# VH-VL binders against Protein LST7 (LST7), part 2

Target 1, 242 residues: Protein LST7 (LST7), of Saccharomyces cerevisiae (p53237)
Amino acid sequence: MSSTVISLAHFCDKHGPRIISVTQSAEKGTLGEELLVPDYPTESYCESCLLQFPEESTRSMRCFIEDVPFITTQYSSIRYQLLNSIIKRAFSEETMIYDNMPFIFFDDLRGLNLVIGFKLYDENARGNERRYCFILTVDSRSHDDSMKMLSEHWNFIIGGFDKMIAYIKNIHKSEFLGKNKTVENNLETLNNNAFIGSYLRANKSKFGRNLVSLTDDKFLFVRIHKWNSFLLHTVMNENKLP

## First folded at step 1 (VH-VL)

Design A10 (framework fv_anetumab)
Fold by ESMFold2-Fast, scan of step 1:
Structure A10 (fold): chain C 242 residues (1-242), chain A 120 residues (1-120), chain B 111 residues (1-111)
Amino acid sequence: as target 1 above (242 residues)
Amino acid sequence: QVELVQSGAEVKKPGESLKISCKGSGYSFTSYWIGWVRQAPGKGLEWMGIIYPGDSDTRYSPSFQGQVTISADKSISTAYLQWSSLKASDTAMYYCATEYYYGSGSLDYWGQGTLVTVSS
Amino acid sequence: DIALTQPASVSGSPGQSITISCTGTSSDVGGYNYVSWYQQHPGKAPKLMIYDVSNRPSGVSNRFSGSKSGNTASLTISGLQAEDEADYYCSSYTGSYTWEVFGGGTKLTVL
């Protein structure tokens, strides 16, 4: 099965490249739970890899745009294998600098993929940064049609991802500055360099902070779902050929 | 083609300062961490520290914290390893290397090494 | 830094398979999937052979494979050749303040 989707992926400190979420259009009456397979590899996921909605038991979200359903969920194992191949290719790009500069790749297996990488500072992470990317995967049925869609909607697509990433970075920076002010206040009361060093080491954790934790935005994945759904709706509607 | 070129061999006396260099080419210098690894004569590899040249974020092994300074100048694509006061125990081959992919910690592209000899 | 534990030496004959172990703790080898293996010939810089436990960089022979069980990672070399004679080092990301630690190294002799 080919489809046009938007993925959010990250480089997990424990598991490497992992899918966090996939947003796609669906047929009327489709429930997000139908896209989840009982054998989905949950053991390969830690907290930082999981799609987290405000309700902890919720694993999918659906909205309607002009009577078309859009669903955000983690793919079934079959879709996960294809998309896992795509994200491994994206994160293996040696010239990718996670600076919002897009790159594109295409092949017969993985279709046309537009990748935009970004980083969030986390002093508890390997390399002190969490690495993320948004990937727009376009239908593999026609290379020419896929390139035409990207070309016609280039500014809209790039602008949309840049706005999403800017929002994420801004709320992360607010959370990071709040954390730094707390550390600064503590350091003002600790007039001992050895103790300060020990304190900073003791407060380093290299496990499991998810994107909601890094941004302090419980509704972040709801926002991402709606933004991705709107982007998909716009590009799909203007690329309809009767 | 990715290449790391290190400065030439050094012979120093205890107490002297030293700064050795590692110049990157053929890739985006500011996009990958550069690590420093020491190997004393006839001994194994020791991880010293790593720097991200894009923002100068630097991490040290506890064994080397305060003993050396790692820095980078992104305008000339060069990383540095520096001592304020050398000891005889600093005699070793020093390698710089960049990551195979961002954040991996796996060092794929290695410099040729700089031999530092510290003797009276 | 305390090095990861490797055997000091291992030997094999051409065409045989050998395995080199790398033992750490739950805060390094056991806790993360970031184990690398390096090959070093005398007088040369190390060469990356395996990254992320079991992946090979482009140009590395498929005779080299990596695995991990609990706190022990392993490098296996099949179809042993004379040119494989070298020192082999593992490394792992660590949960302590240091980010990487190397093993003590293993000298492979092809007899």
Scores: ipSAE 0.005, ipTM 0.412, lowest interface PAE 16.0, mean pLDDT 77

Design A11 (framework fv_anetumab)
Fold by ESMFold2-Fast, scan of step 1:
Structure A11 (fold): chain C 242 residues (1-242), chain A 122 residues (1-122), chain B 111 residues (1-111)
Amino acid sequence: as target 1 above (242 residues)
Amino acid sequence: QVELVQSGAEVKKPGESLKISCKGSGYSFTTYWIGWVRQAPGKGLEWMGIIYPGDSDTRYSPSFQGQVTISADKSISTAYLQWSSLKASDTAMYYCARHEDILTGYSPFDYWGQGTLVTVSS
Amino acid sequence: DIALTQPASVSGSPGQSITISCTGTSSDVGGYDYVSWYQQHPGKAPKLMIYDVSNRPSGVSNRFSGSKSGNTASLTISGLQAEDEADYYCSSYTSSSTLYVFGGGTKLTVL
């Protein structure tokens, strides 16, 4: 049967809607590599699409919440086609302006989905912005059961995503303002506009940046996985009241 | 009830190794972070680092990275702070404390151990 | 290696209100609503008094309140009592390489 998962997705300038990570619960002893799509071509990814851990060759991560294992991978083999359909629907929503405002959709194929979008500045991106969303996909067993779970946990779920997005935006802002502060400090001592132009050009990347690069937090995807795992554990456990 | 119990006071010589402990009880040890905080005699609080026992994810303050090792044994609900070679400047009270939320940057240290006094004399 | 700025000491009389400030930058206190306050009596471990700027844990007296304006957070103790005499530390999340930063501490004397 289908289970509840949390996806982080973005709109790639080259590839369109793409999943960066999926967090899901797993059975004890499940290895992350068992959840990877076996024939998913790595060459179809650009830098901005990659799930990046501090250990470079790592493609999955496991954590435990009250002895329940949660695994994150770039794609889940179990849900590959469903999640691709879901993210295409999410990013095609005309009213989505990436301002943390949640929206919900349901249909028989995609189940119940809660989507929250946000933007980050990236001078190497089309329009100088990166578009992201978190998606909570609730099992498609029953619309009424899914809506009941979402309604019962609404404040916890929305509050959780808002805090995660606020953290990401704040560390991104701090990274961007840190570079700008250095430029401004140099202006105070040098009074040379050519120096500022040279500094900005020297620090300009030509490639789309992933979230680690945009935030200067090598552990960002570790944090996201742990936060998503805690959120999933909480909503799953309260629904299992005897 | 939630409780963090630390190992007893230590008196050491410079160059000796030391490992102090912090045992959690009354909660799911693997789902909360354990942080370590140092307080030198008559001085303020300094955070040293934090560990998530469920997967041993460890973060250090830049001042303490490479100076100490933080670890945990989830089978006995115990976190550790370790020195390979003690210095006189390591003389301090060491506290462990629980971080109620997963590392989100906004949860407080809600429960504290009683402290372990480490004295390094030369 | 930067600590948040607190006054070294503050004093008051029983029944008075006192306020302790905690000043940082836009990268810590000013940038986030993630300020906590701890009370430490001599020879004892710190106790959480306030978290997320203004929230009180269960069991903490409502005489203790927290607030923030710009880069400065404040702890206010109303109806001051002898048992409030202690050291008080603020802490904040920081976006720098250090995830947490403590203030230098304030010694409260109840005269």
Scores: ipSAE 0.000, ipTM 0.431, lowest interface PAE 13.5, mean pLDDT 78

Design C01 (framework fv_cofetuzumab)
Fold by ESMFold2-Fast, scan of step 1:
Structure C01 (fold): chain C 242 residues (1-242), chain A 123 residues (1-123), chain B 111 residues (1-111)
Amino acid sequence: as target 1 above (242 residues)
Amino acid sequence: QVQLVQSGPEVKKPGASVKVSCKASGYTFTSYAVHWVRQAPGKRLEWIGVINAGTGNTYNNQDFKGRVTMTRDTSASTAYMELSRLRSEDTAVYYCARDLYYYDSSGYPFDYWGQGTSVTVSS
Amino acid sequence: EIVLTQSPATLSLSPGERATLSCRASQSVDYYGTSYMHWYQQKPGQAPRLLIYDASNRATGIPARFSGSGSGTDFTLTISSLEPEDFAVYYCQQRSNWPLTFGGGTKLEIK
């Protein structure tokens, strides 16, 4: 198992900071089965918090790069306390405005963390926005060693996250525009049936939507898994700048 | 240790259905997907579809839409492919193959294959 | 769908010679650093056998004389010095997009 992991986290209106996904690697030549989470109770998670693959019952995704298994899950059993501590710190950073600008923090407990935040529109969320961040964690007590690794791959890491976020924002914008057109069409139907309109509004969920719903891309977490796995593989296997 | 063992040869008339089985051993059946591929005499390999052995969810090649049904039995570690409304051009050897993911396999695509099941459609 | 074109259709060589087999895709099979192109060997009456995965990685138990290269749309399988057991049909396969597709095959014949 490597000391470097990537998390996707968000701020849940009900639960506060929550991990949506963790991408980790296991020992080369193994299947990494100890990191898989085939089933878990979804009742403990809000709709907006769920890691959702195209098959709704699937909770883990695995791929192999040069015989190294990379696994994406909703949580990490091995790093559960560490990652929960990290996301709580990340979302408490008051100067962060969720505009793709990276910030870094380090301490002996949480290691070196590179955080990049972004926002998406959600009419059901507080303030009509969902806050997200990608976090690259180097789980090491050595500040100097961790900073050396990060600096050696800086342009690759930042460029990678920027491309991931740009994709997410782009397809979200497309979905948002599509939804607005649908709402305009539906207004005609609802105006002709005022009782149904009032009833639907009364029963509308107050809680936010998940990333798949916000983007209308059922393969979104498959893409995120592949992006994060490639990024981790590159960082783990190179000691020189690009 | 990993093995995929398929059912024996079949001879069917046009319009009939055939059901081919693929019994897995030597690994955790429900952690993998099973793909189905066929090869007509002297022709290329043709992908039919995939089933997630854990969930039972399937995705099929549109060329077989409405004719292919894939299922699995987790207690028997066996996957099944049923092809209906058989035509002479369905005469082929049908293979099952193991895959790590339903939607993605980057390091180990079709690492283990069944031995093949010959299906002949003739009047 | 992604169409895979293999060339030549048939290659006649003698043991000890080098074989170079080509596979061209109608669109890129690359996705975030990985080329989802795989090579299989098939002998008469047998199921295909995985040789090369993700363009250049040798599968377990495959001899060092087999190597794969390429990215994007152009891929090559090379056998550096042919052994008698290498005369078979070789197929490329892409796993970048659904449906999964295979090339038409290259038959390697003894001269």
Scores: ipSAE 0.011, ipTM 0.497, lowest interface PAE 9.1, mean pLDDT 81

Design C02 (framework fv_cofetuzumab)
Fold by ESMFold2-Fast, scan of step 1:
Structure C02 (fold): chain C 242 residues (1-242), chain A 119 residues (1-119), chain B 111 residues (1-111)
Amino acid sequence: as target 1 above (242 residues)
Amino acid sequence: QVQLVQSGPEVKKPGASVKVSCKASGYTFTDYYVHWVRQAPGKRLEWIGVINPSGGSTYNNQDFKGRVTMTRDTSASTAYMELSRLRSEDTAVYYCARGGYSYEYFDYWGQGTSVTVSS
Amino acid sequence: EIVLTQSPATLSLSPGERATLSCRASQSVDYYGTSYMHWYQQKPGQAPRLLIYDASNRATGIPARFSGSGSGTDFTLTISSLEPEDFAVYYCQQYGSSPLTFGGGTKLEIK
């Protein structure tokens, strides 16, 4: 039941289009080697590309919905290479409006793809914007069956992604406003103490902030995992299209 | 602070139904699963089931044979567990618990609701 | 369903001593690098409290004297030096397979 997946991807200033996470259903009892690699290829990723769960040692998340396991991972050896072409295509759309406007394309190898793009402000990013998208991939031999599933669940799928994106944008806006207040307070304090100047220098922000940093929500990927799992569960079980 | 506050104790006759509530505060109610677990006097903990408060989807332990119904009210941040066709063996303390961030473990628990089934 | 067997059922120790509690699963609770075994403490009249999740990770606010270890089917909870407040019942719980199940518990008693 892992033929339908949801990817979260972004455009990295260093690496171009990159997968942040892939959520899929798995075989009951075991993941199989195909879902994970023993070692994460760290040189190919920077902080902005990172799937970050609250515990740093946690590289995957699993939940059950009606006895069906759903798993979110960043890097999957089998899925990564095949999804890479889809992600590159999603971000190659120069005219793509990052305003939750969906678009659909069929990939000869990976099937039907529904893409919804959005942007977050980051002054450390090229053009002061980070570009993200959610991609629902229906890896089905039948184009007609895939389109029927999307058509029947259209309002649910689009509504679900819209709610996820709205949450991300809202918490990002709150973090952006909070940081501006903190910077203002820190500037006042700098007039009083050289020790504080040394402290702030030691704790300088990295370039290429990840989604957790941009939202100040260490549970963000937990929420995304649960939302994507529920969305997949609903569309897969109502129309029985894997 | 994260809190789960449950409804008060219940005494029911065999064959009746009981509905226990669990009011969440201190976090976004729809971001975490709510599990229900019971414990008969002097016995081990027994998992009843789980609800995803966001969509209302549920998964129940089959040992309860269609007797359990889980619901939630997102506006009140409250989860409910209703157990029907009560037997004396259902006498237990019933807990709600919040699902953890990566796996189904329970990081916060309600105080428990005592349910006694007797004639 | 996965059956969890805890041993011993009762462990009598004095404050300052090391406690070692065992939990054995009827089948593996491991999935690709993670052991889905969790530990809880329960005091009389109280709800359980999470101590350890995913075999070896301490929950927030749990003292460093608590540690978990193991993989597959055999798991251990260790309390390096018992404090008076540690005398309670301890339960293991698995999420390797549905339904979620708990062990029978180990009661730590003052000697």
Scores: ipSAE 0.005, ipTM 0.418, lowest interface PAE 13.7, mean pLDDT 78

Design C03 (framework fv_cofetuzumab)
Fold by ESMFold2-Fast, scan of step 1:
Structure C03 (fold): chain C 242 residues (1-242), chain A 122 residues (1-122), chain B 111 residues (1-111)
Amino acid sequence: as target 1 above (242 residues)
Amino acid sequence: QVQLVQSGPEVKKPGASVKVSCKASGYTFTSYAVHWVRQAPGKRLEWIGVISAYSGDTYNNQDFKGRVTMTRDTSASTAYMELSRLRSEDTAVYYCAREGIVGATTDYFDYWGQGTSVTVSS
Amino acid sequence: EIVLTQSPATLSLSPGERATLSCRASQSVSSYGDSYMHWYQQKPGQAPRLLIYDASNRATGIPARFSGSGSGTDFTLTISSLEPEDFAVYYCQQRSNWPLTFGGGTKLEIK
């Protein structure tokens, strides 16, 4: 049977292409901790690369959809080298302009991959941009079977990713605009102590920002986990119906 | 069948605390977030916050920050909301609601508890 | 926070008539072709019931006479031909930003 996973990746200014999260279906009884890479490489990740659930000690999330478990982790032992190869290939695509335009690539090593890139504004990033992509990976030796699955579910898959990206961009824009308006509004009431505290916090915010920080949504990765799990469940179930 | 069943009505004095329960059945409790919403008599619905049934982490509307505590018990499939330092303005019906999942659509409430009446009077 | 203003506060109509309910947001709740506005119906003594999600999508089990439209800051809920069971209070809710906020409600009552 082909295996289908959804990855969220970004281009880190320090580390290059990095996986933020991987969502996959699992067998009943699988714990998220079992899917983590042993001795995961903490030294090769910075704040902007981390998968951040609301409870800081949490490294995985699991849900069930019609008794099928779906798990999201950052450091997946399943296909670790393959997924790293896939994201490197995705970010090397010269025609990717990060405007939600999907592109597809296939090879015998990496299977069929559907990539949708997007950007978020970050004045502290090189070029004032953080670059992200969602990748749907269909790990099958048959190009034709994989393309048939994608074609049959194209509108659902693309629509789903477009809505996820629209939500992320919208709450990011609200966070960015809200902070600018707060600075302007506070000019009338800001005292020296409040200004110094605000300035120090602003300076700290110039060092490494993850998606939770860029959106001010501590549940963002919980939402992404649920969305990706639902997308995978729908694709898997419709593919198995006679 | 999905159901959210809330605890019974409460009458409290100003300054007291109230804890409302919401027992879920008919679905995997840890797969859906639980939101809390209140409605004062004749007034609009007001969002209190949300708890992840999986992790137990919460996000509280700033209007209630410092007074509201949300928790859950995964073995009992029950969510709780405790509101402290009650005022007469806290008199309302308090609802728990399940956050639905349809593709990328979020923050909509597909199933609601029946509501718990909380009356704050001296 | 995003403030939602519903109008009119009360709408008096007869069964068979068309109802049009308005919800206005203090800032845009739309981006990239999607609009993040939901509608609920509430009857006395009951919890709210989801009618419309993301501006125009009808929830499961909701009759075809209910429809939603709008984008940006201006949204409308339309009931094409009122049935007796439709007399209730209707609330809009935005999901564009947290905290989640609701409108003040429109009470639909029998004339």
Scores: ipSAE 0.007, ipTM 0.438, lowest interface PAE 13.6, mean pLDDT 79

Design C04 (framework fv_cofetuzumab)
Fold by ESMFold2-Fast, scan of step 1:
Structure C04 (fold): chain C 242 residues (1-242), chain A 118 residues (1-118), chain B 111 residues (1-111)
Amino acid sequence: as target 1 above (242 residues)
Amino acid sequence: QVQLVQSGPEVKKPGASVKVSCKASGYTFTGYYVHWVRQAPGKRLEWIGVINPNSGGTYNNQDFKGRVTMTRDTSASTAYMELSRLRSEDTAVYYCARSEWLSYFDYWGQGTSVTVSS
Amino acid sequence: EIVLTQSPATLSLSPGERATLSCRASQSVDYYGTSYMHWYQQKPGQAPRLLIYDASNRATGIPARFSGSGSGTDFTLTISSLEPEDFAVYYCQQSYSTPLTFGGGTKLEIK
């Protein structure tokens, strides 16, 4: 695998900072599911933390770009300690205001990290907001080499994440607007106690919603996988790292 | 096997509402977006909006502000588009069309002619 | 909204000739190596039929004589050797941004 990875993370009200997905390159012939998906109990993940592909039994996704394999998984056994450390640092950053403003940090333990945060509305979340970030990690001890790569591809990387985040926010907004309108119409037409009772019980749920639920896009993680894989391929194909 | 079958032609007076249906078959209805597109005689295609049949969530082109309502019935695999406060400029053929995401339309309904005249 | 300009408005050719149809977007419709530009054929009294998606991919069942090319703001639909059934109106469509928009169309007619 290369030294460069992209993570999507969020702040879970129950678990704190958690990785939702990790996109990495892999060696040709490596099985993505076996490489990055450990045996772990599913009860350790609440709904808001889940990576959800269209087929619920699918826990990873793989694609090939010019014969280079890329994989996306919820968990990385190889990079678990590194990524967990990175996301805790990212979400503790006092200047992160979740407005697509990028920030960068580097240290010998965590390498170079470019972090872009954003928020989505969730009525079931603390303060009615869910906090997310995309993180591009260059796992290298050379600050200068990593920063040179980032600087050379700055517009491409930042532009790419901005477009991904804009897409997510736009489809989230569409889902929020559409859900409100269709619920109102259904209440007007049905006018029965069983439906109203069910609706009120559902609205009192305090379980956080995952990204697929918040966007109503069952293919969202397929898109994220493809976008992140292409970004990684472009960055890695033009640069050599130690 | 994939088919989108629309309701028959409508003739309406200005100020009335029209509701067009689109019955899907040959695929998992909740797995694909349903779009509505219209075409006035001799004019270009114009996108009205989209519904996600799985959630009922919709996104409408703002040019139809406050006049369009999209709904679906998952048990009947049918999508509906209602356009209110009709004007003569709403005279057009209305199409439903399928997409896997907000992209291109791989299957189209046959079209429903809506004529708005006095 | 993204405005799509198709040219020419009308193209008069004979069977066997090569047709080249242009679509120009008011802004780039590219995102991470994909061009969100698609082409449709419409015959009188019929619904549009998908020909090309994502600038260059031929839809299922579409003859090899149809090809798409271009990126950014400039896109082309090419029909290498016109058949009688190809005389129709052709529309481009972008899916980069909402609202989804269509070009004004190019009418391909017999000379």
Scores: ipSAE 0.007, ipTM 0.428, lowest interface PAE 13.2, mean pLDDT 80

Design C05 (framework fv_cofetuzumab)
Fold by ESMFold2-Fast, scan of step 1:
Structure C05 (fold): chain C 242 residues (1-242), chain A 120 residues (1-120), chain B 111 residues (1-111)
Amino acid sequence: as target 1 above (242 residues)
Amino acid sequence: QVQLVQSGPEVKKPGASVKVSCKASGYTFTSYGVHWVRQAPGKRLEWIGVISAYSGNTYNNQDFKGRVTMTRDTSASTAYMELSRLRSEDTAVYYCARVGYDFWSGYDVWGQGTSVTVSS
Amino acid sequence: EIVLTQSPATLSLSPGERATLSCRASQSVDYYGTSYMHWYQQKPGQAPRLLIYDASNRATGIPARFSGSGSGTDFTLTISSLEPEDFAVYYCQQYDNLPLTFGGGTKLEIK
């Protein structure tokens, strides 16, 4: 098991900081079965927290890079306490404005963590926004070794997360703007019925939307897992081995 | 063996509409965005917009607002671009192109182009 | 919108020579270490062909003589030794912001 993992987390209106997905590697030449978890009840997670794949019954995904298995799950039994502690710290940074600016923190309990935050519009969310973070965690290494790895791969890591976030934001904006074209074309009708819309909103069950719903991309978590797997594989490839 | 094949050339009068098709094969149609780009004779490439083959959701360049409609048919693996109220300056070759799920990789596959002439 | 200016408009060279094509953006297309600039080649009667993505990465199947460089607002496409099939029009494209935009093109022609 690698000491380096990538988490996608968000701030849930109901649960506070919550992990959406964890991407981890297992031993080369194995299937990484130890990282897979049995099916768990999705009702333990609200819709905005749900890791959703195209096949609705699927709760985990495995891919291989050079015979190394990379697994994504919503729940990590092996790292749950560590990751839960990390995301609570990440979302408590008061100067974070969720604008893709990376920040780093280290302590003896949580290891070295690189955090990149971003936000998406969601009318069903408190304050009309969903706040997300990608977190690269280096768990089982010294501060100096961890910082050396981050420094050596800085442009690759930051560039990779920025491209991923840019893709998410672009397809989200496309989804949001496409729906709003009708709204814009019927603006006077919408304005005249604004109070009716508010009334209907108040009477409906208010469900937060997950990333698949916000982007209209049923393959989004597949893409994220593949990108995160490639990032992990690259940064774990140390020049220690000839 | 990935390809995009577009419909044949069109000649239209000012004020008419034209609908160009783009048929995809050799890949999962719903996994890629379809972009539309045009090029007037002797002019630069101009981006028209994009449609998600999965959702049918579109984003159109403001220069074409109110005149362009993009649609897709997932059963036929075909994207469509309709441009209404044609003007002589709409005379161009219209291209469809795909962008992979790594959106930033550029247009790796293009259609052959559809010539649209608006005259007299 | 981001405006891309390509220069020269026309470049006349012979096979075997080095070609250097420039693209200047009205604002930076860089974002934290990545330059969102692509290059395409277009031959008469054909659709464009992707050459370089993200300023410096060669697309699949593109010969090693093609290279891209630059960051921020100034970008260069270089062909180290021209082959007869390289005489075409070249376009840059920015992918940093919507709407997506293209440069005016540089026509590479035989001297």
Scores: ipSAE 0.008, ipTM 0.427, lowest interface PAE 13.2, mean pLDDT 79

